VHH binders against Putative pumilio homolog 16 (APUM16). Designs and how they scored, part 19

Target 1, 332 residues: Putative pumilio homolog 16 (APUM16), of Arabidopsis thaliana (Mouse-ear cress) (q9fie9)
Amino acid sequence: MANNNSFSMSTMFNTIQEILNEEPLTVPSPPSRGGYSLFHIRKAEMDIQRIFNFMTGSEDLKDDISVLDTGTLMWMASLMTSDCDYFMVITTNKNGSKTLQKLMGMSDDMDVFFFEAIMRLFIHVMTDKYASYVTIQGMRVFQQDKRELMYDQILRYACFLAGDQYGCIALNEIITDLDDPYYRDQLLDIVANNALLLSNDAYGNFVVQHVLKLRDSRCTRNIADKLCGYCVELSFKKYGSYIVERLLEAGDVPMATVVLDLLACKTEMLIRLARSEYGNFVVCKALELTNEILTADLFYGLVNRLMPYRHLLHRSPRSKIATILDSMSVPN
Short names: E, the ipSAE of ESMFold2; O, the ipSAE of OpenDDE; V2, 0.75 times the mean of E and O plus 0.25 times the DockQ between their complexes.

## First folded at step 7 (VHH; framework vhh_7nfr_2)

Design v01 (from u02 with S35H N106K; at its last look DockQ between E and O 0.02; V2 from the best seeds 0.00; counts 0 for: pae E 20.2 > 2, placed apart)
Fold by ESMFold2, look of step 7:
Structure v01 (fold): chain B 332 residues (1-332), chain A 124 residues (1-124)
Amino acid sequence: as target 1 above (332 residues)
Amino acid sequence: QVQLQESGGGLVQPGGSLRLSCAASGFTFSTYWMHWVRQAPGEGREWVSSISWGGGSTYYADSVKGRFTIARDNVKNTLYLLMDSLKSDDTAVYYCAARLYPGSYKHFYQYDYWGQGTQVTVSS
């Protein structure tokens, strides 16, 4: 079965489905308290079929978790994490993810099983819509030694996660929640060091944008430095242009970095950018933001290069640049 | 051992089509960006196309944009390149390449793994 996620659910689900469909070796007697209540689960030999149904069942089961004894919970944790397929089928299920999140943090010994399973399948967990929140929950409730190891993995795979549909969302949640300056600064540095690649990516650009919204001056400068020399190229592109506009708005130094890139290219290239689908917005914003006393050299640098070609700029249906130039006196 | 094995190359007339495949083994295919790079006789390697881990982002060199389509199947661990409207300038050995992190489409020398290549010849 085709899947846009980096992990194939069809093969894993077929394997689990075969296990779940096999006849049990011994048919258990009905529980003394009627039917298949949670007390039956506590008092009987559980198999993966029954654990799967319990974990992925409706919200009714969340109330019953509190009545299960520690031994039963430990056995469930060990069995559902004993095989990668078992764990993934449960955690990629919406209810399975939610139920697992409720089990996490209840016992440090039980958390070892969840931690080991997450780490074994870190990439697959982090790139899934539902399973990624199991990892996020672990970073909230696990003991500090486990959380530090998880942050090490996040740092290792940050760029990969940033380029994934669900990985970028999970990574942004982690960036938002991360209060430890040591891991936060390292993660921001990884994003900044890879800013060019991420800015050109359909999902990675959202991570760069998210990091810029944090208003961390060091990280913003690092991003500007890494994109220096590439701002024109980026401005021709849908996602790259958004990043360049955010840099223009991020402070005087990032703005100057962008404008100096624009001024460094050949005039014919600047005019092509100013007339382009995405780049016209970058040039317009650069003009608007530099039109101040302290940035007059940048402003008139742009105006001097654009004014001779004002008639070409008028032919762009979406261009506000020509209007700005029409309102100007001729620079000296 | 990591292996990338290209197939599907051959001789085709100008305007024709080919579908290249690259079978991957020995690494977790779904955690890598995948790329096509080509090398014409007597020339250096030229980046052709790139695709993200899950296929959400695709990139093309200007010379092939609109004519080539990159795709991947993470179940079969296979990368594809559908080549339409082929020109004589497309004649080259085509390599698949892998990189763990997103890569610049311009810097092919930073790839982690390379295939052996498959010959594509566009000739009358």
Scores: ipSAE 0.000, ipTM 0.129, lowest interface PAE 20.2, mean pLDDT 80
Fold by OpenDDE, look of step 7:
Structure v01 (fold): chain B 332 residues (1-332), chain A 124 residues (1-124)
Amino acid sequence: as target 1 above (332 residues)
Amino acid sequence: QVQLQESGGGLVQPGGSLRLSCAASGFTFSTYWMHWVRQAPGEGREWVSSISWGGGSTYYADSVKGRFTIARDNVKNTLYLLMDSLKSDDTAVYYCAARLYPGSYKHFYQYDYWGQGTQVTVSS
């Protein structure tokens, strides 16, 4: 009874909730701006609106950033990051995000403001369609110490992000951009360790697919190990079938893992799979890839199981399986 | 109560070998990354090695790479550090630590649990 200590999503969610309930590090409240005269408030409001308009304005503003002096940019960065809501409004805007990305990396001093804002709103930023690119850019241009801190957050919330519509995209980009094997391997390990969960998730499956495309042998093997015994079930699903196909293509070990699952399942299940909307591709690919001398036992194993039901497989117009089987029946 | 208890430290000659053990209790051991950190007298904490949940991935500081081997037994809830070819510079208190999530090995403040440490002395 393999204690599949499946890291229950519930534990992750609970941990995330606990983290979210952890009082934000009291960023020292900006000094209580004493009695700012109505004038100062209005000026500040005007400045806020101006900055917003600037940041979210048309692409033509690209040229305008280059004309701004460092002091002005620093001031803008400070103001944009002084309020979380304001920062989010800018960052979640398509143009605002792009503009922020351009500002990032211009100065280490400015980057401190952006870094802090991202860290305070990390999940919110990473799960937004446009804001997530700001974090990605930070991972590219920030100093190493800041990137490491951000990476810790990414690792901490990796599964959560993978299951998010936009987070999964951001995560994939980050994985792709990672050049440090220490961090990259950790992230890959998280994905691999949670491969079953992620493969069954509407968005997480994209992360698994992406990781498999990287052709990291260690990670791929780990994923195969975690999905061992579940390949048939996954193959009935649209995205699951893609993952299983990728495993088949990944090498001998992952291929064998998948094929062994196909061979180990009940005959009825195998035939059902072979006739299913997505599973037929998996079975077909398995046959195609095992039709080699070194994998002949696997191939013939599949053929022998499928051959008695060839007549059923012919009724599936989209399946090449019957064709493969027919080719085997012709006595040379 | 969460407990990490290191053992196996002692006095060894240069070139010698030691095996450290860390017995874990009070938490789900298999769900944590495990780490070895050492602190020499008068120096700061130094990361030594890390191991993933199932032991599939291992990481080492450059100073110990090729000499030390980290391993874990999730059935016994025990972390190990095999130390070969010990040098005088390896003299330190060795701590076992646990972290639920992976991360930078430098961020010790993110480690969830710590042992009391075991003294390793390499001397002629």
Scores: ipSAE 0.381, ipTM 0.753, lowest interface PAE 1.7, mean pLDDT 87
ESMFold2 (binder alone), look of step 7: mean pLDDT 88; pTM 0.896

Design v02 (from u02 with N106K; at its last look DockQ between E and O 0.02; V2 from the best seeds 0.00; counts 0 for: pae E 15.4 > 2, placed apart)
Fold by ESMFold2, look of step 7:
Structure v02 (fold): chain B 332 residues (1-332), chain A 124 residues (1-124)
Amino acid sequence: as target 1 above (332 residues)
Amino acid sequence: QVQLQESGGGLVQPGGSLRLSCAASGFTFSTYWMSWVRQAPGEGREWVSSISWGGGSTYYADSVKGRFTIARDNVKNTLYLLMDSLKSDDTAVYYCAARLYPGSYKHFYQYDYWGQGTQVTVSS
């Protein structure tokens, strides 16, 4: 099939499935010269069906593919990557993905085929549950020049991948595995620079959470800086509140940033946040984490704003804020 | 050749509704963050709304929140703006715009592609 960057995944797989369901023809004797083209077309169809069956078969039956001769392996690599449809149907299969990962790294000449197929289909591969791990394996085993081109593509599409159901998982795996500081720091910077938009995204928030769990001090401070002034807004939202809680836990500076945002809003807004579905957990965690001698000014800043409204806070089911304030009810 | 072509503008009375469309070609629409931007005669450009690549996140200027709805169809490569409860202040040329990376949607120089615009006139 011709290069079609915008082709539908479902249409592609239906087309490939029709090819693969065609019954293999018996290999005919070499045709006369007049039948040469038909012979090669049917041979390729039979060969790709056999390759598909091999690649997608049970993982335990292919424990040692190193026993295959190099000519057979090269033939398989060439044919399975010769068409976008062939490559995608193999790599989006769970066993096909695992088998391809075992083939990768065995030969630099073979890896050229895999690399070019991945790059041609990068977005489709990276947003698939199984095919994305083929790209991850390539970054582990390919030669440096190929790996650098792959990292350039990841940096280019990082925010798009972060917003995808499977892309965010693959991106998080890449972030964990990436040990080249040049590319790792650039990727972390892209996530931090877009932290507000990603924190509000159904899948992007998991990428922000993941990089915060790395405990990279520079990235964490960059994220806190980009979210400064937005912590109250985020705390009203399901995913935003998770991010704010992670910042509270991340260290003194991120915690202070969040608490100062809470203290900077009007008392009416703080009370609405404390009574809200998600924000009550943020306020509660802020109280719990600042209840320490070195952060007493932040703690009592919150308590002093909340205490006059204890009666409203008792009306909030599942909130622990009122019980915390009740333990502080010993004024003059 | 990249093209963004708006349609659906026209003359409408206050309180009326319009649906704008922006047909995209020449680039991979589904990987772009899309926005609507408007410009009234003699005034600067004003950001109206933005939508993420898959449509999972939508953003609106305060002046249109609750009245306008942004949507996209990545199969048809089309961006939409559904405009309800139109006011005379909504009179403008409406542009669709695309960029690969998110950032401040109010920094207009960072959009890679712009449409030619469609006129919306809300007349008393």
Scores: ipSAE 0.000, ipTM 0.281, lowest interface PAE 15.4, mean pLDDT 81
Fold by OpenDDE, look of step 7:
Structure v02 (fold): chain B 332 residues (1-332), chain A 124 residues (1-124)
Amino acid sequence: as target 1 above (332 residues)
Amino acid sequence: QVQLQESGGGLVQPGGSLRLSCAASGFTFSTYWMSWVRQAPGEGREWVSSISWGGGSTYYADSVKGRFTIARDNVKNTLYLLMDSLKSDDTAVYYCAARLYPGSYKHFYQYDYWGQGTQVTVSS
């Protein structure tokens, strides 16, 4: 009885909550802005609004970025990142995010401000529809030391991000953009290690699908290993079935893993799967892919199990399974 | 109490081989990435090798690649480092380290647990 200590998402969430509850490193309070005259405050407020309007304005205004001097841009970057709420307001705006992405990489000195802001608000930024692209851009243009720190955060929160509506998209983009095998492989390992959990998640399944599309043999094999014994169950589900289909297509080992699960399950379950809304595609694909000389044993195994129930399978208008079985019954 | 205890260090001639072991206790060993880190006298810490939770993935520093092999036994809660073709430059204290999640091999602050280290001396 292999105590599959299922790393419960709850433990991860609890740990993340604990981390989030860890008192923000008291960034030394900016020196108490002494008596800035009402004038300075108003000026600052005006500047804040101007910057916001500039950042969130129409693309036509963005051509003006090229006209701004380095000092002005640095000042803008400093001001935008001086307050977390203000930074979030800009980055969560569609145009603001785009503008910020354009500013990133223009200067290493400016990038420090953006990097720090992203790191302070890492989860918030990565789980936002538009703000997550700022992080993606940072991973492209920041210096290596900053990117490494960001990678650490991505790796730390990879499962959490994968389960998020926007985080999963960002994560997939990051995975795609990764050129360093060390970090890429680690991220793939995390996905593979949590493949069962992620495959059953509303958003995590997209990450698993994405990773499988990369056709990394090691990762695919690891995913197949983790999903071994669960392929039938997954195949009843819409997104799960897609994952299982991808495994079937990924190569001999993953295919064999899936087919063996199909062969190992109860006959009633297999027939149920073959007749199900999504599972019928999995079973059909399994038959199609195993109909090769090297996998003849697997193919005939499936055919032999399904053949007695071909009459039931004919009632499913969308199923090619019955057609395949009928073709086998004709004595050449 | 969490414990990582290294063993297997010693004096060896250049070209020789050693096997280091790290016995883990007080935590769920299989849920941690494990690494070897070494520190030569007067030098900073250097990452040597890492291994994933189930041992499916292994990583090595360029300086030891092809000579060292990291392995783990999750049943025995033990981490191993097989060191072949040892060089004088491999002389260091070797530490076993554990972390929940992978990350940069340069960020030693991310490791949750450390052993006391075992001395490896390569000398003629």
Scores: ipSAE 0.404, ipTM 0.772, lowest interface PAE 1.7, mean pLDDT 87
ESMFold2 (binder alone), look of step 7: mean pLDDT 86; pTM 0.884

Design v03 (from u02 with S35H N106K Y109S; at its last look DockQ between E and O 0.02; V2 from the best seeds 0.00; counts 0 for: pae E 22.3 > 2, placed apart)
Fold by OpenDDE, look of step 7:
Structure v03 (fold): chain B 332 residues (1-332), chain A 124 residues (1-124)
Amino acid sequence: as target 1 above (332 residues)
Amino acid sequence: QVQLQESGGGLVQPGGSLRLSCAASGFTFSTYWMHWVRQAPGEGREWVSSISWGGGSTYYADSVKGRFTIARDNVKNTLYLLMDSLKSDDTAVYYCAARLYPGSYKHFSQYDYWGQGTQVTVSS
């Protein structure tokens, strides 16, 4: 009785919520801004609006960044990151995000402000359509120590991010950009370890697909191992079928894993799969890929199981399966 | 109560071998990355090796690569470190550590649980 301790996504979410509920590290209260005269407050407000307009303005203003002196840029960076809400407003804006990305990497001193802001709002930034690119850019241009800290956060929240509409995109970009094998492999391990969960998720499946496209043999094998016994079920689903197809194409071991699942399932299930909207492609691909000398046993296994039901398979207008089977029935 | 208990340390001659063990209890061992960290006298902590949840991935410091092997038994809730071709520089207290999530091996503050350590002395 293999205690499939299904790491309940609920536990992960709960843990994430607990972490999110952990009181923000008391950033030392900015020094008690003494009696800033109404004038200073108004000036500050004006500056805030100006900066916002600058950051979110049309691409034509981007050329103006090059004209700004380092001091001004530093001041802007400081002000933009002084308030979390303000930072989010800028970073969640399409143009603001782009402008911010341009500012990043200009100086190490400025990057400190951006890094801190990203870290404070890490999940919020990474799950936003435009703001996530700021983090991606940080991973490209920040100093190694900062990137390492960001990697830790990415790894910590990788499954959560993978299940998010925008987080999954950001995660895929990060995976693609990763040049450090240590971090890359860890991230791939997380994806592989959670492959079943992610494959069944509306957004997580894209991460699994993406990782499979990287053709990392270790990761692919690990994914195949985790999906062993579930390939048939996955193949009934649109995105699941894509994953299974990718596994079939990934090499002999992953292919065998999938085909063995197809061979191990009930005949009724196999036929249902072969006739299903998405599963028919999986079965067809399995037949096509096993039609080699080294995999002849797998191929004939499938053919033998499917052949008695060839008549049912012919009724499926888009199925190449029947065609393959017919080719086998012709007596030489 | 969470416990990590290291064992297997001792005195060994250069070129010798040791096997360290870390017995884990009080938490779900298989859901944690496991690590070996060592500290020589007067020096800071040094990461030695890491192993993923199921043992599919292993990582080593350059200083021990090719000589040390990390392994785990999730049924026995035990972490192992096989140390071959030991050198004087390997002399240290070796700690077992657990981390729920992967991350930079340099960030020791992010490790969730630590053992008490076991002394390894390599001396002629």
Scores: ipSAE 0.027, ipTM 0.576, lowest interface PAE 3.7, mean pLDDT 86
Fold by ESMFold2, look of step 7:
Structure v03 (fold): chain B 332 residues (1-332), chain A 124 residues (1-124)
Amino acid sequence: as target 1 above (332 residues)
Amino acid sequence: QVQLQESGGGLVQPGGSLRLSCAASGFTFSTYWMHWVRQAPGEGREWVSSISWGGGSTYYADSVKGRFTIARDNVKNTLYLLMDSLKSDDTAVYYCAARLYPGSYKHFSQYDYWGQGTQVTVSS
């Protein structure tokens, strides 16, 4: 199952555990049948064992790096990136990830090895809890030509990464750190153009929420435009309702977009939404945020539609809209 | 016959100010939401600002918020746009538009009435 294009964590761990359990190299054993080939493989495996122990040691490994000369570091970089299994075992380890991040940026020549390993394994690295931060560090410290190729891969796989439990976290970190307008605007546009798909996803919704919290006016407008006409549908759903609440909080135009969608549906649908498991929070938020003199038309638009049904809203044990109506200004 | 007549466009230097007006006739102005929409040469239409029936609620595109002010006078049946701190990206034909009920401001095909437009040019 272990091939160069894909790996499993179980296979990589078993390989390293076998290496770690081998005898120390102190006195050469006589070769057995095929001994010269096995001896060369075992020597290389012992070298990788030493590198693995160094890389995955204490999470305060910073001081240990300072005792190594440049030639030793270059040899280590070459060997640990020479095999996909070696690289993945190191980078998916919490301490290995931290140590590798500290080695990155020390030498442009070393960084070539790290860059090429990351690019060979890009999806696997980006969907791992710890290895994804190695890629993030590379985007911070690598030379511009390498960073541009990494951004191209991020753009290509953005929606896939957004739908992954660890990929969405890594993608959000990249979005926070990325300040190059050419790549940043393209990444934000991909998120916005796919906002409906992502807002319905268990992990993608966190990416849309994160982008809205950036308060980038162009991106927020684009998301509002893509979700316009869908806000009621989204508000019935657990993750969709989170997005609609964030959109309500994102500025005057996104808020108006949501409230106008709510006002555009039939009264029986609005009441069904107001009594629903997730939609009641959206309607509550809309009432709270529009209860200002500058949004009075929106506020009273909602109140006029909801007030005749307040007895029905009182009977819903999870809805607080009746309480909000009693606490808010009503039309003359 | 419904008419929306924009005026007040012209040539202005970057950083300058301009005030647009839109005179409405042939419909009950006070029952309509009013909007400003602009279109740069070769580009699609871009929503700029909206104001509710009575003027109690105003909305702005993020690109113009803090620089533009929308207002209406329901006695004079006139819509206004005060543009301040103008820049070259504001160069466009500005349209006055009306919609009877609140709705999605981005669905331009659902606007009931449109003016002829007034040219705003911000020369660099």
Scores: ipSAE 0.000, ipTM 0.096, lowest interface PAE 22.3, mean pLDDT 80
ESMFold2 (binder alone), look of step 7: mean pLDDT 87; pTM 0.892

Design v04 (from u02 with N106K Q110R; at its last look DockQ between E and O 0.01; V2 from the best seeds 0.00; counts 0 for: pae E 21.4 > 2, placed apart)
Fold by ESMFold2, look of step 7:
Structure v04 (fold): chain B 332 residues (1-332), chain A 124 residues (1-124)
Amino acid sequence: as target 1 above (332 residues)
Amino acid sequence: QVQLQESGGGLVQPGGSLRLSCAASGFTFSTYWMSWVRQAPGEGREWVSSISWGGGSTYYADSVKGRFTIARDNVKNTLYLLMDSLKSDDTAVYYCAARLYPGSYKHFYRYDYWGQGTQVTVSS
C-alpha cells in the first residue's frame, strides 16, 4: 500500500529487500525443529518489521513510548542497531529519526547501542537529512567520553561535511550547540582556515556564513585574513557577496580588510563590481560603513575611484551608490 | 592490525562433526556482518553461511542447510560454524569474512576482511 500517514510494512519490507539485493540471502525455509535457526531467521525478520512500524509510525503512535518497560526498550535498541540496514532505514525516516531521538538519553546502557551504530556509520548518518539529527541528539545526551569521540570525528570530517547538502546543515547545528571551548575553537579554526575553499562551495558557504553570525571575534578575524585578497572575486558571486557583507558588518578590522581589497583592485574592476548584480550591495555597504571621521581615508578612497564613473552608476536603478555619490557632488 | 584467525579444522570421517572458530581483533566485531566461505581445490569460492551483526538473522547455502549452524559471540569477538553430518563434498578451506554492510553473498569483493582459512577434510 501507498499510505503516506503511516509507512506500510509491505513497503518497508520491499525497501529492505532492495537494500539487501533480494534478501534474505537464501529463501526463507519452513521452521525447523531441532537446533537450526531457520525459525529464528523468520521470527527476527517479523520482529524487525514490528519495530520499523513502531519507530517510523505517526506521532500518535509515539504517545506510547514513555509507557514501555525498560526490558522492551533495551530489546528494541539492541535489535534496531544490530543491523546497519535496520539502523539506516529507521534513522533516515523522518518519524524514525524523531522517535530514536526520544529514546536517546533514557539509559546509558541503551545509549551504548546507539553510539556504536552512529560511530560505525558516521559519514552516512551525518550526510542524511534526518539521520544527522540522531547524531546531534547524541552529542546532547551521551556521556562525556562518547561525546568527545564524536567531536573528534566531527573535526576529522568537518570540511567534507561542510561541502555536503545535508552535512553542512548538521555541521551548523553542531557549531550552534557546541559549548566546549577545546572543541569549539578547533572546529571554528578549521572553518576559518578553509574559508576561501568553503566560500566558493555550493554548501560550504553556508557554514562560513553561519560562523560569522556567531560574532566570535577571533574566528571572524581569521576568516577575514584568509579571504584577504579575494573579496572582489567573492563579491561578484551570489553567496560570496553575502560573506563579504557579513565581514563588513563584523567589526573594524574585517571591514578595513574588505575595503582595502576593494581599493587595491584596478578602477575598471571596481566599477564593474559596483555595477554588478551582487557586488553593488557590497560597494554600497562599504561606502555606508566607512562614512565617518575615523575611516574617512577609506571612504574618500572609494569615492575618488567611483566618482568619475558616476554616469555609468546611475544606469543601475537597483543601486544606491549613485545617490550616495550625488550627495558628495563638488560645488561649482 | 585487523586479524581474523580461523581454527578448529581437521580430518574427520563422513557423518562426523567439527566446530570452526574465527577470532577477530583490530576492529569493532559486533558491528560487522560475518560469513563463512569455502573453497575446494580447483573450485571457485562458495558462500556457506552468514550472520547479522547481533546474530538476529542467519542464512545458509542450500548445500549445508540443516547440517551447519553459524553463531557469534560479540563479547569474545568470535564467529563459529558448527558442522554436523559432514560429507566428502564439504572438504574445503573455510574462510571467515567480515563486511560492514549486508548485501549479496555473491559479491565477495564487498567483504572488508578475510581470514587465512582452516582446512576441513572429510574422508574415509
Scores: ipSAE 0.000, ipTM 0.098, lowest interface PAE 21.4, mean pLDDT 80
Fold by OpenDDE, look of step 7:
Structure v04 (fold): chain B 332 residues (1-332), chain A 124 residues (1-124)
Amino acid sequence: as target 1 above (332 residues)
Amino acid sequence: QVQLQESGGGLVQPGGSLRLSCAASGFTFSTYWMSWVRQAPGEGREWVSSISWGGGSTYYADSVKGRFTIARDNVKNTLYLLMDSLKSDDTAVYYCAARLYPGSYKHFYRYDYWGQGTQVTVSS
């Protein structure tokens, strides 16, 4: 009785909730700015609007960044990051995000402000269409100590991010950019360990596909291991079928894993798969690859299982499977 | 109650070997990354090694790479550290630590659980 300790998504969600409930590290509230005169408040408001306009303005303003002195840029960075809502408004704006990315890396001192803001709003930033690129840029240009802290957050929320519409994109970019094997491998391990869950997710499947494209043998093997016994089921699904196809293409071991699943399933299921909208491609690819890589036993195993039902497979207009089978039935 | 109990420490001569064990209880051991961290007298904590949930991935500090081997038995809820070719510089208290998610080995505050440690002394 293999205690399939299914890493309960509920535990992950609970942990995320717990983390979200963890009181933000009380960054000491900036000293209560005493009685700023109405004038100072108005000036500050004006400055806020000006900065917003500057940050979110047209690409033509990009040239203006280069003319700003370091002090002004520092002040802008400080002001932009002084309020979480304000920061989010800028970063979630397409142009704002781009401008912010340009500012990042100009000064280590400025980067502190951006880093802190990103960390405070990490999930919010990472799950936004444009703001996530700010984090990606941070991972490229920030000092190592800051990047390490960000990596911790990425690793912690990796599955959550993978399941998010924009988070999955950001995560893939981060994975691609990672040059440190330690962090990269950890992230790949998380993806691999959760491969079944992610493969069945509307967005997570893209992450699995992405990591498979990286052709990391260890990760691919781990993914294959986790998906062992589930390849047939996955192959009925649009995105699942893509993953299974990628596994077939990834090498001998992953290919064998998939083919063995195909061979182990009930004949009715196999035929159903071969005739299905997405599964037919998987079965076809399996036949093609097993034939090419001289795995005669696997290939003939599939052929023998499918051959009695060749007539059914011919009725599928786009199926190359029947063609392959016909080629095998001709007595040389 | 969550417990991590280290054992196997002791006095060994340079070039000798030790096997540390960490017995875990009170939590789902297989769902945690496990690590060894050591602290020499008067020094800060130093990450030694980490192992993934199922043991598929192992990581080592440069100082111990090739000499130490981390392993785990999820059926026995036990973490191991095989230490070969021990040096005087390996003298430290060795702690077992657990964390639900992987992360930077430098961020010790992210570990969820810690053992009490076991003393390893390498001396001629």
Scores: ipSAE 0.026, ipTM 0.480, lowest interface PAE 4.1, mean pLDDT 85
ESMFold2 (binder alone), look of step 7: mean pLDDT 85; pTM 0.868

